# VH-VL binders against Autophagy-related protein 27 (ATG27), part 8

Target 1, 150 residues: Autophagy-related protein 27 (ATG27), of Vanderwaltozyma polyspora (a7tfh9r21to170)
Amino acid sequence: LKCANNRVLRKYHIDKHSAKKSVARDTPPSKTTEKWYVNPCEEHPADDIYDGCDKSDDICGIVMVDLPVFNKDPFVIKRIEATDMASFTATEESNALVLRYTGISWGQNMVAANIRYFCDKNSNEDEITSSIWANNDISIIIKGPSGCKK

## First folded at step 24 (VH-VL)

Design cc4 (from bb5 with heavy chain V101T)
Fold by ESMFold2, fold request of step 25:
Structure cc4 (fold): chain C 150 residues (1-150), chain A 121 residues (1-121), chain B 107 residues (1-107)
Amino acid sequence: as target 1 above (150 residues)
Amino acid sequence: QVQLVQSGAEVKKPGSSVKVSCKASGYTFTDYWMNWVRQAPGQGLEWIGQIWPGDSDTRYNAKFQGRVTITVDKSTTTAYMELSSLRSEDTAVYFCARLETEGWTEYFDYWGQGTTVTVSS
Amino acid sequence: DIQMTQSPSSLSASVGDRVTITCKASQSIRSYLNWYQQKPGKAPKFLIYKASSLQSGVPDRFSGSGSGTDFTLTISSLQPEDFATYFCQQYYSYPYTFGQGTKLEIK
């Protein structure tokens, strides 16, 4: 009910979808895997959630490094989780719905996340088209039905 | 400054209906849920239902479904709650209240002064 | 429906006392809990949202804590204007439900 009751979000199809993305890269001598999960409304969680993420997360980001030459288990170098307990605002820009989360803890640091939803009426699913974690700022771009007004 | 001003006290017979009004001012009426909550003498608070003034989307507490109708008049920025088939246990103070929903929250930030409804034969 | 049970129902205290009011939900409501103050003949006044976040203008002697099913409102040093009835309210699911209230009276 949280998105359907929210004064800004109730105008959008955001309450019907979640989005996730996993990308693996060879970064010799290592292998890097980046996993993202975004579901601010919690009403339609993905069926399979990455280990270290929870279906109650609004945002979950995990970056893992693997050193396969040394036959070591992968280890996490970055982890972030934001829930509905984080400071949150929803605003409308001329061509995007923008969700801002602030006060997200990462070790000793405070991180902010900016989720931009763009409408794509030709798609049945939300797609994470960009995910950037630079210093203490996270920027995620999602294209799909969630960014479309009702 | 937000104000919610309700209609005056009512004395009603069992089996009749009552319609309480709540005139809103000081904010954009169509941007907030309007709610109705009642309080029987010496008792706690009981949520009755809510309406989104922009499209008249309504939700009711199941205890009142079939007996309550919540409506709005956008031109006068006024909400109404009508309760039918009144019983003595419906004697209460009826409040309108605005619901704030910013920031993953839902709370009643402004309340009307209350309307006393007494059901007596 | 989620039942909200407050304890105690009534409490006598003196100016300067620390008091604690407990609210228990019949199932987990995470931190989706508000607190209100009500004086006789008046509408409730909003105090705390999200279990622990104070509304602007609420004195810092008020604090809230808890998550899941067990919640607490604390007034660290009572003032004369704090004698009132206090209600918790959950907003986790419909219908919204309130505790029966805790009346805080002058000893």
Scores: ipSAE 0.352, ipTM 0.773, lowest interface PAE 3.3, mean pLDDT 88
Fold by ESMFold2, fold request of step 25:
Structure cc4 (fold): chain C 150 residues (1-150), chain A 121 residues (1-121), chain B 107 residues (1-107)
Amino acid sequence: as target 1 above (150 residues)
Amino acid sequence: QVQLVQSGAEVKKPGSSVKVSCKASGYTFTDYWMNWVRQAPGQGLEWIGQIWPGDSDTRYNAKFQGRVTITVDKSTTTAYMELSSLRSEDTAVYFCARLETEGWTEYFDYWGQGTTVTVSS
Amino acid sequence: DIQMTQSPSSLSASVGDRVTITCKASQSIRSYLNWYQQKPGKAPKFLIYKASSLQSGVPDRFSGSGSGTDFTLTISSLQPEDFATYFCQQYYSYPYTFGQGTKLEIK
């Protein structure tokens, strides 16, 4: 996104940060790892992105399965990438900056992503604090400077 | 509903300056890039630059850098474009245009009527 | 700067004809291309955004296609009001640049 051209996003420090998080889940006999990368603004260059993500992605989610009892390497079963093929809106809720992407490919499905930014003036970095699936939507909560107005 | 109304035609001598105005109405003036585009007689369109009225951030086509200044007056919802050191090749119709932006789309959705600037001795 | 080259420069056609206008970019602009219509003495009128999406109120006889470097505007059945000059415009990178125009005239 050109965040400087968006009349909502332009008011926020969102153009200076990205956020990454890896979440592991026990799914016996396997383990499932979800890796999330969020970098909405092209003004902020992508760096240290996960393998399987593109540096032009606004959102990249990678789901991997690990079968440790069989001593097999982890393999990717899903990629979620929000790019310029998606639809996008930015809104302000009472205490959050909300980014909504629709038309994201997820394996065989089309899904939506909701990214909520909460201001944390005490932090120099954005942190993904939650990543939750509901129906076909992924909801991600980020706390940090990006949710604070300029 | 959205309307952009420009100042009248100007006749100028080489070496002088011109300042064209564009009064906006029918929308939130501070939430859209205001752009200037010119068209020489019988020619195509050439982008000059833009301003974000909310914070006066500007971007100029390098071809005009150093000769053009784009400003706004938020109290009158008016944008201005001033071009200095005029030459005969600056003779053109000058348009203001609003840039609509949504996600990954950007386009000039509303245009002023144009201001003819003629530069001659 | 990204150069936009239109073909043809002018075109004569009759009411009811199908017309195709081509726009070529000097480098990939993905789908970041708009089309405008301009009648003499008037400001340009916006027609198509993101290469293929019609603006509300634009007749269905207009369509756009293409990505990368090669783009096409098609008018499926010309009407008298369609005789005008057409411009493509890229917004992939600054400065925004326009094609030189295609003048569509009545035969």
Scores: ipSAE 0.560, ipTM 0.839, lowest interface PAE 1.8, mean pLDDT 90
Fold by OpenDDE, look of step 24:
Structure cc4 (fold): chain C 150 residues (1-150), chain A 121 residues (1-121), chain B 107 residues (1-107)
Amino acid sequence: as target 1 above (150 residues)
Amino acid sequence: QVQLVQSGAEVKKPGSSVKVSCKASGYTFTDYWMNWVRQAPGQGLEWIGQIWPGDSDTRYNAKFQGRVTITVDKSTTTAYMELSSLRSEDTAVYFCARLETEGWTEYFDYWGQGTTVTVSS
Amino acid sequence: DIQMTQSPSSLSASVGDRVTITCKASQSIRSYLNWYQQKPGKAPKFLIYKASSLQSGVPDRFSGSGSGTDFTLTISSLQPEDFATYFCQQYYSYPYTFGQGTKLEIK
C-alpha cells in the first residue's frame, strides 16, 4: 500500500516499520513453526523477509513442519499472502488502528485478515503479540510505534 | 456534490510566472490529494504534482525541476499551482483533479474545467 | 518513468461497432491502470480503474482487461456519445503517467 495516500494510515507511523514473528512448538514427531511478516506500507521496503514470502506482500504467514527425527528439511504446510488483489480498509477503533484485508489467499481458500495496531511509545519496534485464527480469519495484534499517531 | 472550479485563462510572456487556482467544494478538502495535470494542444496528459491539503505534503514530477509550486488555502479550500520560468512548451490546458484512493486503487474522479495558459512572446 | 503507449493513435468507426484500444506499459504495472474519456473542451472523465473495474454510472458496453504491461479498453457497441479521446493512466509508481491518447472518430 501507498500508506501516504490513505487518509487514515498517513496519520500513523506505520510507514516506518514492519513486524515479524516466528513461533515454534513441538508437535511430535515433528516441530511446527508459524511465521508472520507484516509490512503494509511500500514506503517501508521489506527486507529480511522469511523464505516463501514476497517483498510485495503486506502480510505473509507461513506454517512449516520440521521432521528432525527423519532428518528432513522443513516443508511449508500453508501460506497466507495479502497483495493488491485483496480488498483493504483502514479504520480507527477506540485505541487501535485496524487494517482489514479480504480475499487473501490461504492455500486454496480465500480468507480475511484483521491487523490491530496498538500504540507503544516506549518501543522502537513493532511486536506481534498475538496471531489467532477465528472463523477462518486471521487476527493479528501488533504493539509498537506503528500504532501511534504522528 | 463535488466541484472543482478553476481560474480563468492566462496569457504570459516567456520567463514569467503563472498561478492557477482551483476552488474545491462538496467534500472534505483536507482528506484527498489534489493533483495538477496539464495537456498541451493536441497532446496527451502530463502529471505535474499533487498536494495533501491537510498538511501540505507535496509530490512533484521531477520534470519540472523546481519550477512548480503547489499550495493550498484551507480556509477557502483552494489549491494553487504556480509555474515559473515559463516557456512556449508550457502552453497547455491545466487541470486540477482530485485523487480517490481505495486500497491499492487510485483514480482521478473529479476534475476542474481546465485553465488555458498560453506562453508567447 | 513508466511510459504508456496507446494503439492506435486514432480510429474511425461507426455506431454499433465493436472497438478495441490497447495500452502498453514500458514495465509491469500489475493492474494499476485507469481509463479516461475526454471530449473536446472538457476535462477527462473517469471510466475504469484497476484495469477492469467499471466506475459506477459508466455503461457496461465499456470494459477493460489486461495486467502487467498489456491492457485493452473495449466498447462492445459504439454509441454516438462514445466518440471521444481515450487515455490510459498508470498509478503503479510516481510520477503518474498517461498514454498519448486514442481519438475515436465517426467514420
Scores: ipSAE 0.823, ipTM 0.916, lowest interface PAE 0.6, mean pLDDT 93
Fold by OpenDDE, fold request of step 25:
Structure cc4 (fold): chain C 150 residues (1-150), chain A 121 residues (1-121), chain B 107 residues (1-107)
Amino acid sequence: as target 1 above (150 residues)
Amino acid sequence: QVQLVQSGAEVKKPGSSVKVSCKASGYTFTDYWMNWVRQAPGQGLEWIGQIWPGDSDTRYNAKFQGRVTITVDKSTTTAYMELSSLRSEDTAVYFCARLETEGWTEYFDYWGQGTTVTVSS
Amino acid sequence: DIQMTQSPSSLSASVGDRVTITCKASQSIRSYLNWYQQKPGKAPKFLIYKASSLQSGVPDRFSGSGSGTDFTLTISSLQPEDFATYFCQQYYSYPYTFGQGTKLEIK
């Protein structure tokens, strides 16, 4: 997104930051890793993105499974990416900046993504505090400077 | 209900400056980019620049940078385009146009009626 | 800057004809392309956005297609009010740029 061209997003510091999260869990006999990269604004070039993500992605979600017992390389089970093929809405709700993406391909399904930004003036980086799937929608909560108004 | 009404035709000498106005009504003036586009006789359209009236953020086509100044008066919901050091090649119809943005999509949905600027010695 | 080249620069057609206008970008602009209609002495009128989406109120005889560098505007059955000049416009990057225009005249 060109965030400066959006009447809502241009009010926030979202054009200066990105958020990244990687969570690995033991799932015997495998290991499952969930990765998220959120960079909605083109004004902030995407650097240090996860393998399998594109720099043009506003949202990139990857679920990987590693089977060390079988000496196999990790493989991607699921991937979500939000691009200009999706629909987008930015709103201000209940002291949060909310970005909604609809029409996102997730395998054979179409899903939506809701990203809620909460302002943290005491932090210099965005933190993904939650990522939850519900009713074919992914809900992501980010706390950090992006949720703060300029 | 959205309307963009521009000032009248101008005749200028080379080296002088011209200031064209665009009065906006029927929408929230501060929530849309206002753009300036010109069209030389029998030619295509050329984007000059834009301004966000809410905070006067501006972008200019590098071709015009140094000669063009885009401003707004929020109290009268009017945008201005001033072009200095005029040349004969600046003879054109100048349009103001509102930019609508929907996600990644952008388009000029409303235009002024145009202002003819003639530069001749 | 991204250059937009339309083809043809002008064409003659009759009422009821199928008309096709092409627009080529000097580099990929994905689907970030609009089409406008302009009549003499008037400002351009917005027709199509995102290469293929029809603006509300525009007759469905107008359609757009394409992505990357090659785009097409089609009028399925030309009406008397459709004789005008048509412009493509990219908004992939600044500065915004337009094609040189295609003048559609009555045969």
Scores: ipSAE 0.847, ipTM 0.931, lowest interface PAE 0.5, mean pLDDT 94
Fold by OpenDDE, fold request of step 25:
Structure cc4 (fold): chain C 150 residues (1-150), chain A 121 residues (1-121), chain B 107 residues (1-107)
Amino acid sequence: as target 1 above (150 residues)
Amino acid sequence: QVQLVQSGAEVKKPGSSVKVSCKASGYTFTDYWMNWVRQAPGQGLEWIGQIWPGDSDTRYNAKFQGRVTITVDKSTTTAYMELSSLRSEDTAVYFCARLETEGWTEYFDYWGQGTTVTVSS
Amino acid sequence: DIQMTQSPSSLSASVGDRVTITCKASQSIRSYLNWYQQKPGKAPKFLIYKASSLQSGVPDRFSGSGSGTDFTLTISSLQPEDFATYFCQQYYSYPYTFGQGTKLEIK
């Protein structure tokens, strides 16, 4: 997104930051790793992104499966990415900046993503504090400077 | 009813400057980029630059950098485009246009009627 | 800058004809393309956004298609009021750039 062109987003420091998270869990006989990279504003060029993500992605979600018992290389089973035909809205709700993406690709499905930004004036980095799937939608909570108004 | 009403035609000498106005009404002036686009006789459209009236943030086409200044008067919801060091090649119809943004989508949904600027010796 | 090239620059057609105008970008602009209609002495009129989405109020005889570098505007059955100049415009990156225009004249 061109955040400076959005009347809501331009009010926030979201154009200066990105957030990422990687969580691994045992899923016998495999190990599953869920990775998220969130960089909505093109004004902040993506860097150090996860393999499989594009620098142009506002949201990149990757689920990787490792099969160590079989000594197989990890493989991606699902990926979420915004497409040109996706819809986007930015709103201010309950002291949070909320970004809603609809019609984004997640494997063979189309899903929605809700990203809630909460301001943390004491931090210079965005932190993904929560990532939850519910009703085929992903909900991400980010705490950091991006949620703070300029 | 969104309306953009521009100032009248101008005739200028080479080396002089021209300032065109665009009076906006019918919407929240501070919440949209106001753009300037020109069209030389029988030619295509050329984007000049834009301004965000809320804080006077500006973007210019590098082709015009140094010669063009875009400003606004929020109290009168009027945008201005001043072009200096005029040349014969600057002869064109100048339009103001509002930019609407929906996610990744951007388009000029409303335009002024145009202002003819003629530069001749 | 991204160069936008339309083809043809001009064409003649009759009422009822199917007309296709092409717009080519010098690099990929994904689907970030608009189409405008302009009549003599008037400002451009917004027709299509995101390459294929029709603006509300525009007749459905107008359609757009394409992605990447190649785009088309189609008028399925030309009406008298459709004779005008048409412009494509990319908003993938700054500066915004337009095609040189396609003048559609009555045969």
Scores: ipSAE 0.850, ipTM 0.933, lowest interface PAE 0.5, mean pLDDT 94

Design cc4 (from bb5 with heavy chain V101T)
Fold by ESMFold2, fold request of step 25:
Structure cc4 (fold): chain C 150 residues (1-150), chain A 121 residues (1-121), chain B 107 residues (1-107)
Amino acid sequence: as target 1 above (150 residues)
Amino acid sequence: QVQLVQSGAEVKKPGSSVKVSCKASGYTFTDYWMNWVRQAPGQGLEWIGQIWPGDSDTRYNAKFQGRVTITVDKSTTTAYMELSSLRSEDTAVYFCARLETEGWTEYFDYWGQGTTVTVSS
Amino acid sequence: DIQMTQSPSSLSASVGDRVTITCKASQSIRSYLNWYQQKPGKAPKFLIYKASSLQSGVPDRFSGSGSGTDFTLTISSLQPEDFATYFCQQYYSYPYTFGQGTKLEIK
């Protein structure tokens, strides 16, 4: 996204940050690892991205499963990327900057993603504090400087 | 209703300057880039530059750097384009145009009626 | 600067004809291309964004296609009000640049 040209995003420090999260969960007989990368603004060059993500992604999500009992190597079970092929809107809700992506292709499905940014003036970096991928809906909450107005 | 109304035609001598106005109405002036585009007689369109009225941030086509200044008056919702050191090649119709942006799309959705600037000795 | 080259420079056609105008970019612009229509003495009118998406109110006889460097505007059944000059414009990088225009005239 050219965030400087968006009348909502231009008001925020969102063009200077990206956010990443990797969480492993015990899901017997397996172990599940979920990785998220969010970098909506092209003004902020992509760096230090996960394998399987593209530098042009606004959002990249990867879910992997490890099945050690069955002597199988870890493998990807879900992968999604929001790019310039999706539809995008930015809105303001109460105390949140909300980025909405729709029409994200995932196999034969169309997925929607809502990224909510909350301002944290006491942090120098964005932190993903919640990530939920349920059915064809993705909800991510980020706290940090990006949610703060300029 | 969005409306962009420009100042009247100008006849100028080489070496002088011209300042064209564009009064905007019917929308939030500070939420859109205001652009200037010119069209020489029988020629195509040439982007000159843009201004964000909210903070007066500007971007210019390098071809015009040093000769063009784009400004705004927020109280009258009016944009201005001043072109100096005029030459005969600057004879053109000058348009203001609003840049609409949404996601990964950007386009000029509303245009002024145009201001003819003629540079002759 | 990204150069946009249109073909043909002018075209003569009859009402009801199918017309195709092409636009070539000097480097890939993905699909970041717009089309405008301009009638004599008037400002340009926006038609198509992102190579193929019609502005609301634009008749279905207009369509756009292409990506990368090669783009087309097609009018499937030419109407009297379609005689005008058409411009492509890239917005992939600054400065924004336009094709030289294609003048569509009545045969």
Scores: ipSAE 0.526, ipTM 0.824, lowest interface PAE 2.0, mean pLDDT 91

